# Designs tried in a protein design chat: VHH binders against Dermatopontin (DPT). Part 9

Target 1, 183 residues: Dermatopontin (DPT), of Sus scrofa (Pig) (p45846)
Amino acid sequence: QYGDYGYPYQQYHDYSDDGWVNLNRQGFSYQCPHGQVVVAVRSIFNKKEGSDRQWNYACMPTPQSLGEPSECWWEEINRAGMEWYQTCSNNGLVAGFQSRYFESVLDREWQFYCCRYSKRCPYSCWMTTEYPGHYGEEMDMISYNYDYYMRGATTTFSAVERDRQWKFIMCRMTDYDCEFANV

## First folded at step 4 (VHH)

Design f17 (from q06r with S51R Y102E T105D; framework vhh_7qbe_3)
Fold by ESMFold2-Fast, scan of step 4:
Structure f17 (fold): chain B 183 residues (1-183), chain A 123 residues (1-123)
Amino acid sequence: as target 1 above (183 residues)
Amino acid sequence: QLQLVESGGGLVQAGGSLRLSCTASGRTFSMGWFRQGPGKEREFVASISWRGGSTYYADSVKGRFTISRDNAKNTLYLQMNSLKSEDTAVYYCAAKVGYSFELPDSESGYDYWGKGTRVTVSS
C-alpha cells in the first residue's frame, strides 16, 4: 500500500507522459505484471538535464510450458560507480528493475527483480553487444526471440562520460526439471 | 572411468513383470534407461533426477514402468509391469556426471553408458 519510511522506491512507479519510468536523477522501481518478464529495455541520455538516463521497459507473458512463477524477489544491490556482472540467483529471470541515483559518484545503483519458474534451468546463455554502442547514445534492446529470456547483465561506468554501457545475459529455459541436471 | 553395470534382464511372459538394476562405480547425477529392439534405433524409456524427486517417461511406457534410484548404493532401477512383446529389447543404463543442456530423453546428453541387458517378452 504505502512505504515512505525505509522504502524509497515504493511510491515511484507511475510513468511520465512519454512512457519513461523516471525523470533525471529520480529513483524508480518497476515490476512486470505477474507471469511476465522483461523483453525490452529502452533508454535516453539527458546531458543537459543532469547527465542521467531515463528508462522504459516492456514485458511479455512467459509461455505456458514454463508455467507460473513460484517466487519473486529483489536481487542484491549493485553499487553506483562500479563495473559489475550479475545474473538472477536460483535460476531466476529478470522481471523488473529498481535504481537510485547517487550525487557523490554521478551514477546509479541497480537491483534486478527476479522470478523463478519451478524446477526450470537456464541454458544456451549468450551475451548481447553493448547498449548503447557509444556513451551518450539512445539505446533500444528488444528480444525478438521468444526462446530467450533475460537473466542479468554486465555493465561499465565511465566517470568522464557520466554514462553506462550494458550487455544483457540471455538464456533459454529447459522443458524439464533442474533436478535432471547438477549445476 | 565411471562404469555402469546393468542386471536383471531375461525372458518373461507377456503381462509379466521384471526389474532391471544398474550399479555405478561412482557418483552420478541424472540417470536414464534407453532400449534398442532388433533392427531398430535406440529409443528413450525413462529418466530420473539425481535426487530422485523428478521422473520423465516415454509415452509407450507411462503407467507400466517405474524408474527409481538408491543413491546410497549408487543403483538405478526400472520396474517393468504389464510387459508387451514390443518391450523386447536390449536395455541400456545411461548417466550424466554434470550439467547437460540436452533434454532428459536426448542420448547426446548422457556421458556414460552400460553395455546393456537383454529383455525378451514372449507371447
Scores: ipSAE 0.000, ipTM 0.155, lowest interface PAE 16.5, mean pLDDT 81

Design f21 (framework vhh_7qbe_3)
Fold by ESMFold2-Fast, scan of step 4:
Parts: sequence; structure tokens; C-alpha cells
Structure f21 (fold): chain B 183 residues (1-183), chain A 122 residues (1-122)
Amino acid sequence: as target 1 above (183 residues)
Amino acid sequence: QLQLVESGGGLVQAGGSLRLSCTASGRTFSMGWFRQGPGKEREFVASISWSGGSTYYADSVKGRFTISRDNAKNTLYLQMNSLKSEDTAVYYCAAKVGYSFELPSESGYDYWGKGTRVTVSS
């Protein structure tokens, strides 16, 4: 049944239309509870209501084998109107998002909220397909298991479509002591 | 970008056995096998959950085929026993990379392999 799909239903956050983090063109800041990371990203686009997206996120606790996050921080800003590629510094995992809308370019700036785990390093990294599949569509990116964590994303902005497509960077984390990542 | 590569297809006599393999370039969630025979639509064969704890089979193959996976090797298997001429088809590996509350079905698979041909002769 639902448990077959690797993500226990009763532990999964329910995405509803009433649970959006932001209104169109509204700035927002979202952080997972301490010890949790982002496992799902949902968004809808409304071109006629401001050429912007509403966002929703779900978080889940990291395994006890990773220990407590040793440090969390806001990563450097990725500017509105530009394509970019960014992973959390210092082997960090994504535990939140912050964004402001810029009317001058009809796009958003973005920041990741990142948390690191002492002596745990990312490995076996891969990149998802683009979300949404086409500009203007709804997007639902959901992590299907606890073994892969979001470390970052690459995204492209289309001035014509006034929308973004995203690819998320997913990695495993070592359960042994390590000093650095080799993605 | 996830890639799926099938192997193990070939020519086999009716009543024989074959094992198909599908290796993924990264972690997958639910995986399945689909097939398309000559002049037929693509049909579901079998699926398996990420943990391997749940499996689903088409009525036409139930009791003859066994789906399994080795997550450490990122590999999916289909053990085909008691093969019939009607099992002749191109077999496709498919994978889900996102969570879904839906039952395993043909729809909703995100990635597909190029297929491996199985021919069962009388």
C-alpha cells in the first residue's frame, strides 16, 4: 500500500492549498525544525496574478546515525534574473529556503538554509530531472527515501516565460568519519 | 540524470528460464518491469517497492516470474521461469524517483530503459 512507497504516510507532511508559505510576490523565510531537512518541494505558478510562484515544503528528521547538526547558516544569495548552481558549503544539507521577489526583473533571489553534520560527507550525488517539466506547470519534488538528501540545486530563469525550472542535487551521507567531500 | 540499462534478454525455448537485470546509475524508489510484444500494447509485468517488502505481478505472470532487487548494487532483477511463446516481447525497466501515494502502475514512472528483447520459441 502506501508504506510500499518508502515514505511512511503517517509521518509525511500533508500538502494543502491552504499551506502555502507565501502569496504571489511576497518574500518568505522557511526553516525546518532543528535536526530536520527538506524532503519535498511543491509549487504552483500564476502568470496572470504576478508572474510568480507559491511554495510549500516538507521536512523530516535526519537519521540518528548522522548525529545532531553541528552548525546551520544562510548560504550566499543567488541573484534574481540569473541562472545558478549552488550546493550548501561545508558538506551541508538543505534545511530551508529564503526568497524575495524583484519586480525589476520579474524574478526571485534565493538563499538556502544549510546545516552540516560533523565528519559526515556527501557522496554518490545525482541530479533530478527538471521541475516543473515545462514552465508554468505545478511542480512536486518529493524525496522517496531517507538515504538521499538535498544538498542544493541548479535553476534557469526564462524572462519570456517569467518562470524557473529547477534540478535538485541529491547525495548520500557517510556514516563513517570523513574530512571532505568529493562530489 | 538517472539512466537504466537492461540486460539478460535472448532466445530461449518454451519451458525455459531467463534472468533479466536492470542497473540504475543512481538510487531509485519503486521499480518495475513492463513489456511490449509484437502487435500488442505495452503492459505491466511486475513491480517492487524500495525496501523490497512489497511486490505486484500481472495475472499472466504470477507464479512464474519473480521480481527482486539489490539496492547495494542499484540493480533490479526479473527471474522468468516456465516461459511461454506469449512471453515474447521487449522488456523495459522503469523507475520512480519521487514519492507517490499511488499504487504501482504503468503511469507515474519517471525513467525508462531502452529495453531488452526476449524471444521464446516453441
Scores: ipSAE 0.000, ipTM 0.091, lowest interface PAE 14.6, mean pLDDT 79

Design f22 (framework vhh_7qbe_3)
Fold by ESMFold2-Fast, scan of step 4:
Structure f22 (fold): chain B 183 residues (1-183), chain A 122 residues (1-122)
Amino acid sequence: as target 1 above (183 residues)
Amino acid sequence: QLQLVESGGGLVQAGGSLRLSCTASGRTFSMGWFRQGPGKEREFVASISWSGGSTYYADSVKGRFTISRDNAKNTLYLQMNSLKSEDTAVYYCAATMSYFELPTSESGYDYWGKGTRVTVSS
């Protein structure tokens, strides 16, 4: 049926020739290797060719105490041109990103690649400051504290600037069995 | 706070192989190897991103040296093959504060080891 919005399948190296996952207005799908989660998000704004961003990600293995991820899935957000707040369902951690550019709204739709760790729950969650600090600036969110994991994000779109600002939702994960989130 | 310790240097004959190691006392990001030969300035050898997905090599070592890392052991490696007398130098391990950047200049690196000596004889 018409209107299928599926994300591009990433057949290339994990990122572009210059280390970026995507070129301007290019759709992408990025997954951390199995057992790893996103620890850094870098982006540059491309003003000259239509106000889009290139993205780059770094991943790291989760601690052995967390165990192996039991299940991974794509968490649909698909809110081009809108502000949104989204965390991975079922206590999941962000282990990738998928995005497609939509010319009709001059913005991107997004999905998270989420992985859950059986009987491990998020707690002591906090929200980062805004990235970038100003529309059109480069952003470089690096988690130096490996005890906190990205659960999701909230983001606002500016139709005037044709850019997004992001706040990332960071949580600790229990190293003991739990059945529910404790935050 | 972060300390880098190189090891694996020694005497080797031309055409031989040697593997250098660099162990970090804590978390590292993009890393690199530099060397300083007798009477020469310090020069770039190779760099590697934190994930190991990107590497960069100086033209003089490309195809002969391989940079790699084991993040579980906080260890960086330089596998040196087809060694030449011109490879004789003190080899230094260096670390950045970036997951993504692969600097080729000393100013791009924040942490340095004390070096390990490699001597290639004819």
Scores: ipSAE 0.005, ipTM 0.270, lowest interface PAE 10.6, mean pLDDT 83

Design f26 (from q13 with T96K M97T E101D V102L S107E; framework vhh_7qbe_3)
Fold by ESMFold2-Fast, scan of step 4:
Parts: sequence; structure tokens; C-alpha cells
Structure f26 (fold): chain B 183 residues (1-183), chain A 121 residues (1-121)
Amino acid sequence: as target 1 above (183 residues)
Amino acid sequence: QLQLVESGGGLVQAGGSLRLSCTASGRTFSMGWFRQGPGKEREFVASISWSGGSTYYADSVKGRFTISRDNAKNTLYLQMNSLKSEDTAVYYCAAKTSYFDLRSPSEYDYWGKGTRVTVSS
């Protein structure tokens, strides 16, 4: 039916055929294959008690102009119940997510899995609108411009709604040698 | 901004075949074909995920139409076989920045201007 649409030594991963990465209140760890970064985030809210979200992700290879990722790591924990702002350190791009649910606060802690590219720096960064648009709604965040990569997010928790809104931090990456990120 | 350009439309006799192409000005994710016949609303025809691992077809075209794509060329195709008079319509190429709800026209972000297909009896 469908032919070979990949380049040699590339494999793209669509969203999971059988749905969500996690069940309600289940901890999870999701990591893109080597050389890939997160390009899409989807989530639904469990309206029963409003207790949690299920998550799904899509990954895509970074352009060959970036080269191979030189290092990947799990970034510091962002605590449940708190609003936070975090970008991958050392010019990194988001290549995964790790999360645990905490019943004591009815919210999740979060960690980014980050990968960096030698002498490649983020620039022309911007922040998306809120996802979901309103607490309790489905969210579906896709990179509109494929020249932009997710570097992190800022998110707020509502104890009343038992839900989070997210704004994702998107940046271009240089395809020429650079020393550091603009700050 | 992403632009989609359809080609390959024309006049064909019932029972015949036609191949439509849609070239994107840049990278796309999920893509689909929709059509609008005379006096009708725009309806779903077929869709394909970025990887091509998932394809969906309207019941009216299953077994007759095949959707495919060439990501290296940023091109989407629709092979139409065993054409019927009911297939007469303007065919629109559409692109979506999501892997969900590939059958709903309201979910598509980018649209071409359409290419006309006329199937004569």
C-alpha cells in the first residue's frame, strides 16, 4: 500500500496505535528514539473526579544539519502542586517526559528528557498559547513550524480544577557553529 | 506559510482511472483528500498519517481509491480507479498538524484551491 517514505537510517514514530502512554494516576517514562525530539503532545482529562490526565507524544528526527545529539539527560524534577518554568539546560531540546502522580496534592511531578547538539544554539524563541484552552479540556499541541523545537514549558496548576495548563517554549536551532544561547 | 497545490484533475469516463497529486511548499504531518460535488457539502474521501502507517477511506471509495505520499517530494497522491458519476466533484488536498481525527474537515489547518474531476457516463 504505502511505500517507503523514510530516508535511509531514519524511522519516525507516530502516536501509539493503542492509545495513551499512561492510565489514570499511573506514573510513566517516555523517551523518543535516539536522534528524535518531541513534536506533538496530546492529552485528555479524566472527568471522573477530575483526578488526572492521560498523555500521548509523537517524535521526529532532528535535521541532519544539527548532527547527532552529543548528550542526553533527565532534567531536574518539577514538583507536583507548583507552577513552574523550565527549559532544557545547556541548549537542550525536549526528547521525552517522565511523570508521577501525587494523590496528596492531586497533581503530577514532571521531568523533561533533554538532548543537546554540539555547537548548535536555540534562537528566535517564542511561547505557545495555553494548552488546554480551558482546564478540563482535551489538548493537542503540534509544532506549527517544523523549524521550531520544544525547549521546555511553563505550566500552572489549579487545585480547584485539579488540572494544569501549559505553554510550550519553542525555538529555532542554528545550523552553523555557535558558542552559546542568546539570553 | 504552507501552500498546497492540487493537479491531475480532468474529464474521465465511468470505469476509468485518474491520479491526483498535491504538492506542499514545505513539510506536512497528516494529510487528506476531501471533495465537494455540485450542490453538496465538502466530504471526506481519504487520509494518511505522516509515516503512511495509517490510512482511512470513506465507505463510498473503499476498494477503488488509494491514498499514498512521498515525503521526500512533499507530495500526496490519490489513485482513483473504477470511477463513477457520483465521484464528480472538486477534490481538495488538506494538511493537518495532528495525528487525531483524520476524517473531520474542521480539523484540517491548510487547504488547496481544488482540482476538478468530471466523470461522464
Scores: ipSAE 0.000, ipTM 0.142, lowest interface PAE 13.8, mean pLDDT 81

Design f27 (framework vhh_7qbe_3)
Fold by ESMFold2-Fast, scan of step 4:
Structure f27 (fold): chain B 183 residues (1-183), chain A 122 residues (1-122)
Amino acid sequence: as target 1 above (183 residues)
Amino acid sequence: QLQLVESGGGLVQAGGSLRLSCTASGRTFSMGWFRQGPGKEREFVASISWSGGSTYYADSVKGRFTISRDNAKNTLYLQMNSLKSEDTAVYYCAARVGYSFDLTSPSEYDYWGKGTRVTVSS
């Protein structure tokens, strides 16, 4: 078991059964199946095998009320070695991750794969607790509320620990037509 | 707390069929069936992801057993065909919270039923 993750508001999710998406220091590009968004993020740190993390993700279909995603894109790069905060532009939801390792800083650059839903807008956003709780620990972040979707994250890098901690940005999406645009 | 209740076990002749059910008291994620025969450790039988898109089977049951689920009813099924005496065991339903790296490992499951007995006669 990976802890108590907010029962009773637990969510169904479909996940990759193929194991880790990357080997230590390996670049990767992961996309949820069409019509699905990221609902879980898991990672382990391997100090002795390259001071890097292996990653895995679980995806889940969005409700029928949102319809099909109208467009998907790769968001701008967040540079290795830096603290950053990013949400998907244009009211988008996170549907994937892309990353490359940089030996010069012993850290990764990151990009979100984002999908938007026509006339649906984020609201009632909040931020998760920090994952992992301490540098070097395993992390397992699972979305438990069917009303909330990942729009982005904020993360800090420690050059001393050679690791990152993450907070995920979670929002509800309207089930009615909205006219507001996030640009 | 989440409860899992198995049903459908019983006595059956070799070559026969049984359908096991497992009803959860609430929403579940990935689920699996495990069994423990006389004088043996608990072993993997079959598992299924929450969507039903991924299924896994032990080599000993592949082609004979089919795992399925009905999420609207919070129910997991195991259709057992062409039963053999080696299939005699107590069958356990298991459910996971969250992502798993190995749906064939008992340690990946958070909740377990108390089991239902299946006896296959010669």
Scores: ipSAE 0.000, ipTM 0.164, lowest interface PAE 12.0, mean pLDDT 81

Design f28 (framework vhh_7qbe_3)
Fold by ESMFold2-Fast, scan of step 4:
Structure f28 (fold): chain B 183 residues (1-183), chain A 122 residues (1-122)
Amino acid sequence: as target 1 above (183 residues)
Amino acid sequence: QLQLVESGGGLVQAGGSLRLSCTASGRTFSMGWFRQGPGKEREFVASISWSGGSTYYADSVKGRFTISRDNAKNTLYLQMNSLKSEDTAVYYCAADRGYSFELDTPSAYDYWGKGTRVTVSS
């Protein structure tokens, strides 16, 4: 039967030990399947062999009321070693991540893969608490509220800790026609 | 361009109730109420999403105030119950363009009304 079946939610939110998206210091490019957005971010810090993080993501289909994504793109690069704030352009939602490691700063550059939905705009936005709570810890950010979607993040890098803390920007999406860009 | 007009302010006894209204001249998205008391900075009161499905309140008004909207009339409401003397303020209606976040900060809103005064007497 169709409805509140545990299997779909477990598939999108439960991490299995079948591997991380990346190895230490390895570059990666991850995209959700078409019509899906990122709903969970999991990461562990590796002190041995690199002082880097391994990453894992979970995706979930957007509701049918939002429609099909009209356009997807890679957002501009956020430089390694710097603090930054970025949301997807054109009212987009985060549907993936791309990252490359830089030995010169012992940190990663980042790009969001963003998808927009025609005439749908973000609203009622808020920022999560910091992930991880302390540098070097495992992080596991899961959005259990399916009414909120990730639009971006703000993040700070500590050269002393060689690690990064994140706050994710979460928004609802309108179910009516709207054409305003988030600039 | 977009204009917001507040109404419903006045003098009320402590423990009493008032309903404020804010009528917009056109389409709005997320909306909020802010207030400024004598000698104080403008502070957040409540906000509401366009559909009315999400509401947010300042800790000082939780359980006493209710924000709502009627999109067919382009009107925002604030039902104020159990009023206290510290609720005395000019109340402002605010609207965003549909792309703001942190809806408990004045900088999130692009359009503002001129305010309506609420005075709570003992």
Scores: ipSAE 0.000, ipTM 0.101, lowest interface PAE 19.2, mean pLDDT 80

Design f29 (from q06r with V97P Y102E L103Y T105S G109E; framework vhh_7qbe_3)
Fold by ESMFold2-Fast, scan of step 4:
Structure f29 (fold): chain B 183 residues (1-183), chain A 123 residues (1-123)
Amino acid sequence: as target 1 above (183 residues)
Amino acid sequence: QLQLVESGGGLVQAGGSLRLSCTASGRTFSMGWFRQGPGKEREFVASISWSGGSTYYADSVKGRFTISRDNAKNTLYLQMNSLKSEDTAVYYCAAKPGYSFEYPSSESEYDYWGKGTRVTVSS
């Protein structure tokens, strides 16, 4: 149905939507298939059509060395209009996104869908540059390293621009047993 | 089962331009162009992420070649400008199995390959 764009998830479907998980100001919930994590985030900004973004995500299977995810959950809400920093709790990796638009602030609330891998710990974490580079631009963040996984993000909202900039937190995961939590 | 078909090759004079196309029989992710000149190993030319937002070029073609894609048409392009005799080669379209753009110049990362299109640059 969505041609080139994998398996986007949204609660409402529109034929005019070409792989985007949402229309302007539409709420959405996107989960990677079981055993997969988010590896790409694409977004376009629609200033003239509601000052909102459309989102597209891509997922890939985690390597067999990580094993099966032991538990998945929705992380706590990050409220619209606020700056925030959040990583998946309990050493989790980002496997989805959920968002609702709030017309009162012209911004979105956000939740990560997180999955944890028993006895696997994040290490060698780094933060991407900001996406988009300037408010209102298209963003296209793709994992350039098969060994790095998204654990979370930090983001800032500009009321003047009515847009967000994101920095994604990327980490390697151990392929040996470890007992650390919430790194 | 994914098939890639290159087109647009031919004979062109040094300093000229040529555009190659590669059409896929189905959905593709990260893609690239490789080439093999007479009596030489296959070498990397350029690659592009699935969304088109990221590109990577071999030093020998930077500033002269531009890679682009049209995902709605399942088509990859290579615009070749300021062609040199050293650009004479069979050009191959290649596709990676997923969205990762890691190791974009590594031949072993590409699972799907076209049969190639010949470009001859006369000096």
Scores: ipSAE 0.000, ipTM 0.122, lowest interface PAE 16.1, mean pLDDT 82

Design f30 (framework vhh_7qbe_3)
Fold by ESMFold2-Fast, scan of step 4:
Structure f30 (fold): chain B 183 residues (1-183), chain A 122 residues (1-122)
Amino acid sequence: as target 1 above (183 residues)
Amino acid sequence: QLQLVESGGGLVQAGGSLRLSCTASGRTFSMGWFRQGPGKEREFVASISWSGGSTYYADSVKGRFTISRDNAKNTLYLQMNSLKSEDTAVYYCAASIGYGFEIRTPDEYDYWGKGTRVTVSS
């Protein structure tokens, strides 16, 4: 009735009355509610006036075994026009996105909103396929693996296409104290 | 909780048409139509993304049915043309809490309407 995954599905939060976080070329800052992480990323591309994307996100609560997030922060800026690879620092999970459009390069700068869970560490990480599959297409990335959380992404900008392709970095989180795991 | 209410079902002759509507009590993401015929399992009919830009159809209805949505009215539609006796079923509206648009199994939907009955006679 609420999906196969009880806890997260029962407590899903819908943040947007309009369906999109931003209008074309509009800056935005999106944060999941406390205790939730990003589980889906949706975007449509408009190449006509400014060559930009509108974005939409879904969040779900993390399992009780993870506990409450101990700290949240905005990760460092990834500059417009550049390819980049970034994961949340300090074993963090992605709980939001912030972005501004730069007309000079026809692209966006990006920041992750990251939250860490005390004594919980990422492991068994993998990378999704490319979203969108081709420049200019709609993208709908949803986590099909209910035991994996987004830690970051790698993305490339094409000046010719005036668009980005993304691969998301997904990891499991330990359900035990892992403070000694890196010794 | 989100509520979905279907309408537009009825009795129609083979070769006829019907338009089904589904009104949601609030905002929805990916949505779909499923049907269950007499003595059959609930099966996928069509799905549509949040923007309406992506649609998916079961092979049995491709070219005959068109799914669409009006987000300002929180309403999903299914235009059914060239109806056949095998289209006789209770039609259910479904909504997902996620943004995935290629959702084709009942287990992938979180909210369901109570259904509207469609009978196609010859």
Scores: ipSAE 0.000, ipTM 0.141, lowest interface PAE 14.2, mean pLDDT 81

Design f31 (from q06r with Y102S T105D S106E; framework vhh_7qbe_3)
Fold by ESMFold2-Fast, scan of step 4:
Structure f31 (fold): chain B 183 residues (1-183), chain A 123 residues (1-123)
Amino acid sequence: as target 1 above (183 residues)
Amino acid sequence: QLQLVESGGGLVQAGGSLRLSCTASGRTFSMGWFRQGPGKEREFVASISWSGGSTYYADSVKGRFTISRDNAKNTLYLQMNSLKSEDTAVYYCAAKVGYSFSLPDEESGYDYWGKGTRVTVSS
């Protein structure tokens, strides 16, 4: 029974529940605690208040084999209303998200918060299926396999649906020293 | 207040199939199956988002078990194929009644639990 989003709107209408990083059309900035990366992306769509999503993230510590993150930064903005593809620069892993809503296009701009690990390189990368499966549905992308880390995403915006579908780019990281790639 | 009732458990021969059902007395959000075998800690089996768009499986059951749901009937299903003796356990249905930050395999993230249905796989 896929269709126009409504659940869990009735339970979260006043946005009093824990875990959501934003209210509808609210800008937000979310960072995992130091040494942690994003392992889950969850979202609900609210059509009634102007067609926007609320977002929720879960983080987990990276394994000791990766060592401490050597540097973290906000990646460049991906503009509202556009299809885009972005991975963290410098072999980075996604450790947060920042977003603002734009009334003019009824969509959000996005930035990744990225962290890199010295002499650790991504390999065996793959792309998830689309989330949500259909526009307007709830999204629950969970990285059950802790051997894979989110490096980025590709996403498409539908002006008709006023919603986005996401595919996440997941990679393993070497447990041996490798040369730092800078493109 | 919400009640979850499992059914479909029983005795089955190794290599056989069994389908479990879980009916909820009201609306649920994400739902999952957990199991506890003899002398083992309770472990995650599979979960499904409220829309059915996302499904998650424990490595031990991937390719053999399929989770699905029918929201119009407030029912959750687990199709179990190629059953092994290691699958012998009490299977518990679990439900969230609203969105939460917990991962699908986190027991503490589920608001309601059924009493369990016993599955015995014999050789």
Scores: ipSAE 0.000, ipTM 0.161, lowest interface PAE 13.2, mean pLDDT 82

Design f32 (framework vhh_7qbe_3)
Fold by ESMFold2-Fast, scan of step 4:
Structure f32 (fold): chain B 183 residues (1-183), chain A 122 residues (1-122)
Amino acid sequence: as target 1 above (183 residues)
Amino acid sequence: QLQLVESGGGLVQAGGSLRLSCTASGRTFSMGWFRQGPGKEREFVASISWSGGSTYYADSVKGRFTISRDNAKNTLYLQMNSLKSEDTAVYYCAAKVGYSFEVYDESAYDYWGKGTRVTVSS
């Protein structure tokens, strides 16, 4: 039970200038339109205004060869203040993010919104470099590789910096029927 | 329609200070300052995100100029210190109407003020 949650989730981001899905310490819930996946994650750190990050996401349609997503769901919560590693279950791809700020630890909990494609499996997976390169910096992760999709991330929290660094897990998807994921 | 009105320009001696203001007639997103000196093209000076959490500066003004905003007053500021003759220019306030990661390119800004003149004399 997280009784120390400071901000509720929102099904749509409230009005946000500059395209940010959230204001400082504001909870948010962002989903790509049906049939689209996250291709960019951008963020700025706001030390003066609450030592939190604002987030921006870009989505793109998946190729027709993958077909329609067969199922989408919110993956399990990753707790504020903790380092974690998570990929979408069931060969899923990341199609959104949900987050609440916790004043008790000065950090956010996170959930992925994941979508799976029937008989399509991830393969040739790799991890990006760290975003941001240094705590407190702007981060701008853009997937220019049309063949790679985000399946998840690993992230570390610094209580001293009050910030996170992220590595994103990127995989190709088969365009033929398969049973097992290549990790 | 959105209008931007600059004020605070004038004549100042080298080494002096000026504060420019820009008031918007309504809600704005990211805002910035650009300038155009005599016989030069318009160049980027500084920009600030809507929340004020991110600021960006041209290398020529870093450490001397400070950009800030007061969203309750729909007003953008540029505090200019240690002014040099090279800072002589018409200063333009600019605003975005939507999100763009293009901070430095003037084409990313949708609304512009008419400019305020700053003259730095020796």
Scores: ipSAE 0.000, ipTM 0.128, lowest interface PAE 13.6, mean pLDDT 82

Design f33 (framework vhh_7qbe_3)
Fold by ESMFold2-Fast, scan of step 4:
Structure f33 (fold): chain B 183 residues (1-183), chain A 122 residues (1-122)
Amino acid sequence: as target 1 above (183 residues)
Amino acid sequence: QLQLVESGGGLVQAGGSLRLSCTASGRTFSMGWFRQGPGKEREFVASISWSGGSTYYADSVKGRFTISRDNAKNTLYLQMNSLKSEDTAVYYCAAQYGYSFDLSSPGEYDYWGKGTRVTVSS
């Protein structure tokens, strides 16, 4: 529907179409359907409506070679107002996000929803450039490379800009049996 | 700091056409055109969503004006057809810094150009 991106049209309606998972300063909890992982993160900054962001996610099924996820869980909270770096535990892949807004710091706390695949390990990990490129801008991170999966992110908060920049951690997953990865 | 520069204004005969352009110094979200005629307050003309998928028009211009954008060029356009003397005004380009539900209110726009003058002669 979106041509080169391959995503359904409904996942990228403009902001007036109510395609966002949250309203300004609203908490949300989003999970991909079972067997799917996050492949796109879109966000707009709402300065007048509370200096917060609205979020939109796209999910895709993992390859049949990975099998069914063996377990899924909510990762530990990353507190509002702080910079952080987190990847899913136990070789997990990001399959959702949960967030709550805190007026005391004008920022959000975050949790990843993570799913693991038995005997499949991350390797050849790399980090994207920062999203958005500048504070206050729209961000539109799409995983064009089907061989890479999101394992986590690092992010910085600017109290002056009242906004966050993100770098996403992307890894391949083995298609052979392994127990641990040296990443 | 985001800057908006309008161009394309001028003198045109009633029934004629004119195309206005607005170039932004960077990425913009929802954008709109507003105008202010002699002795009138600033009024809404048209707006377009950040994706380009939704457009909105004032009743007075619907069917005559078309708003469009070229995001690769950071440029907003207003194609004005079947111009009337009542369309005489200074036309302002406006941009939002983030989401807003009300695209017809001047108060919802954060950045404004200096305006371009359109005069429609009888």
Scores: ipSAE 0.000, ipTM 0.126, lowest interface PAE 14.8, mean pLDDT 81

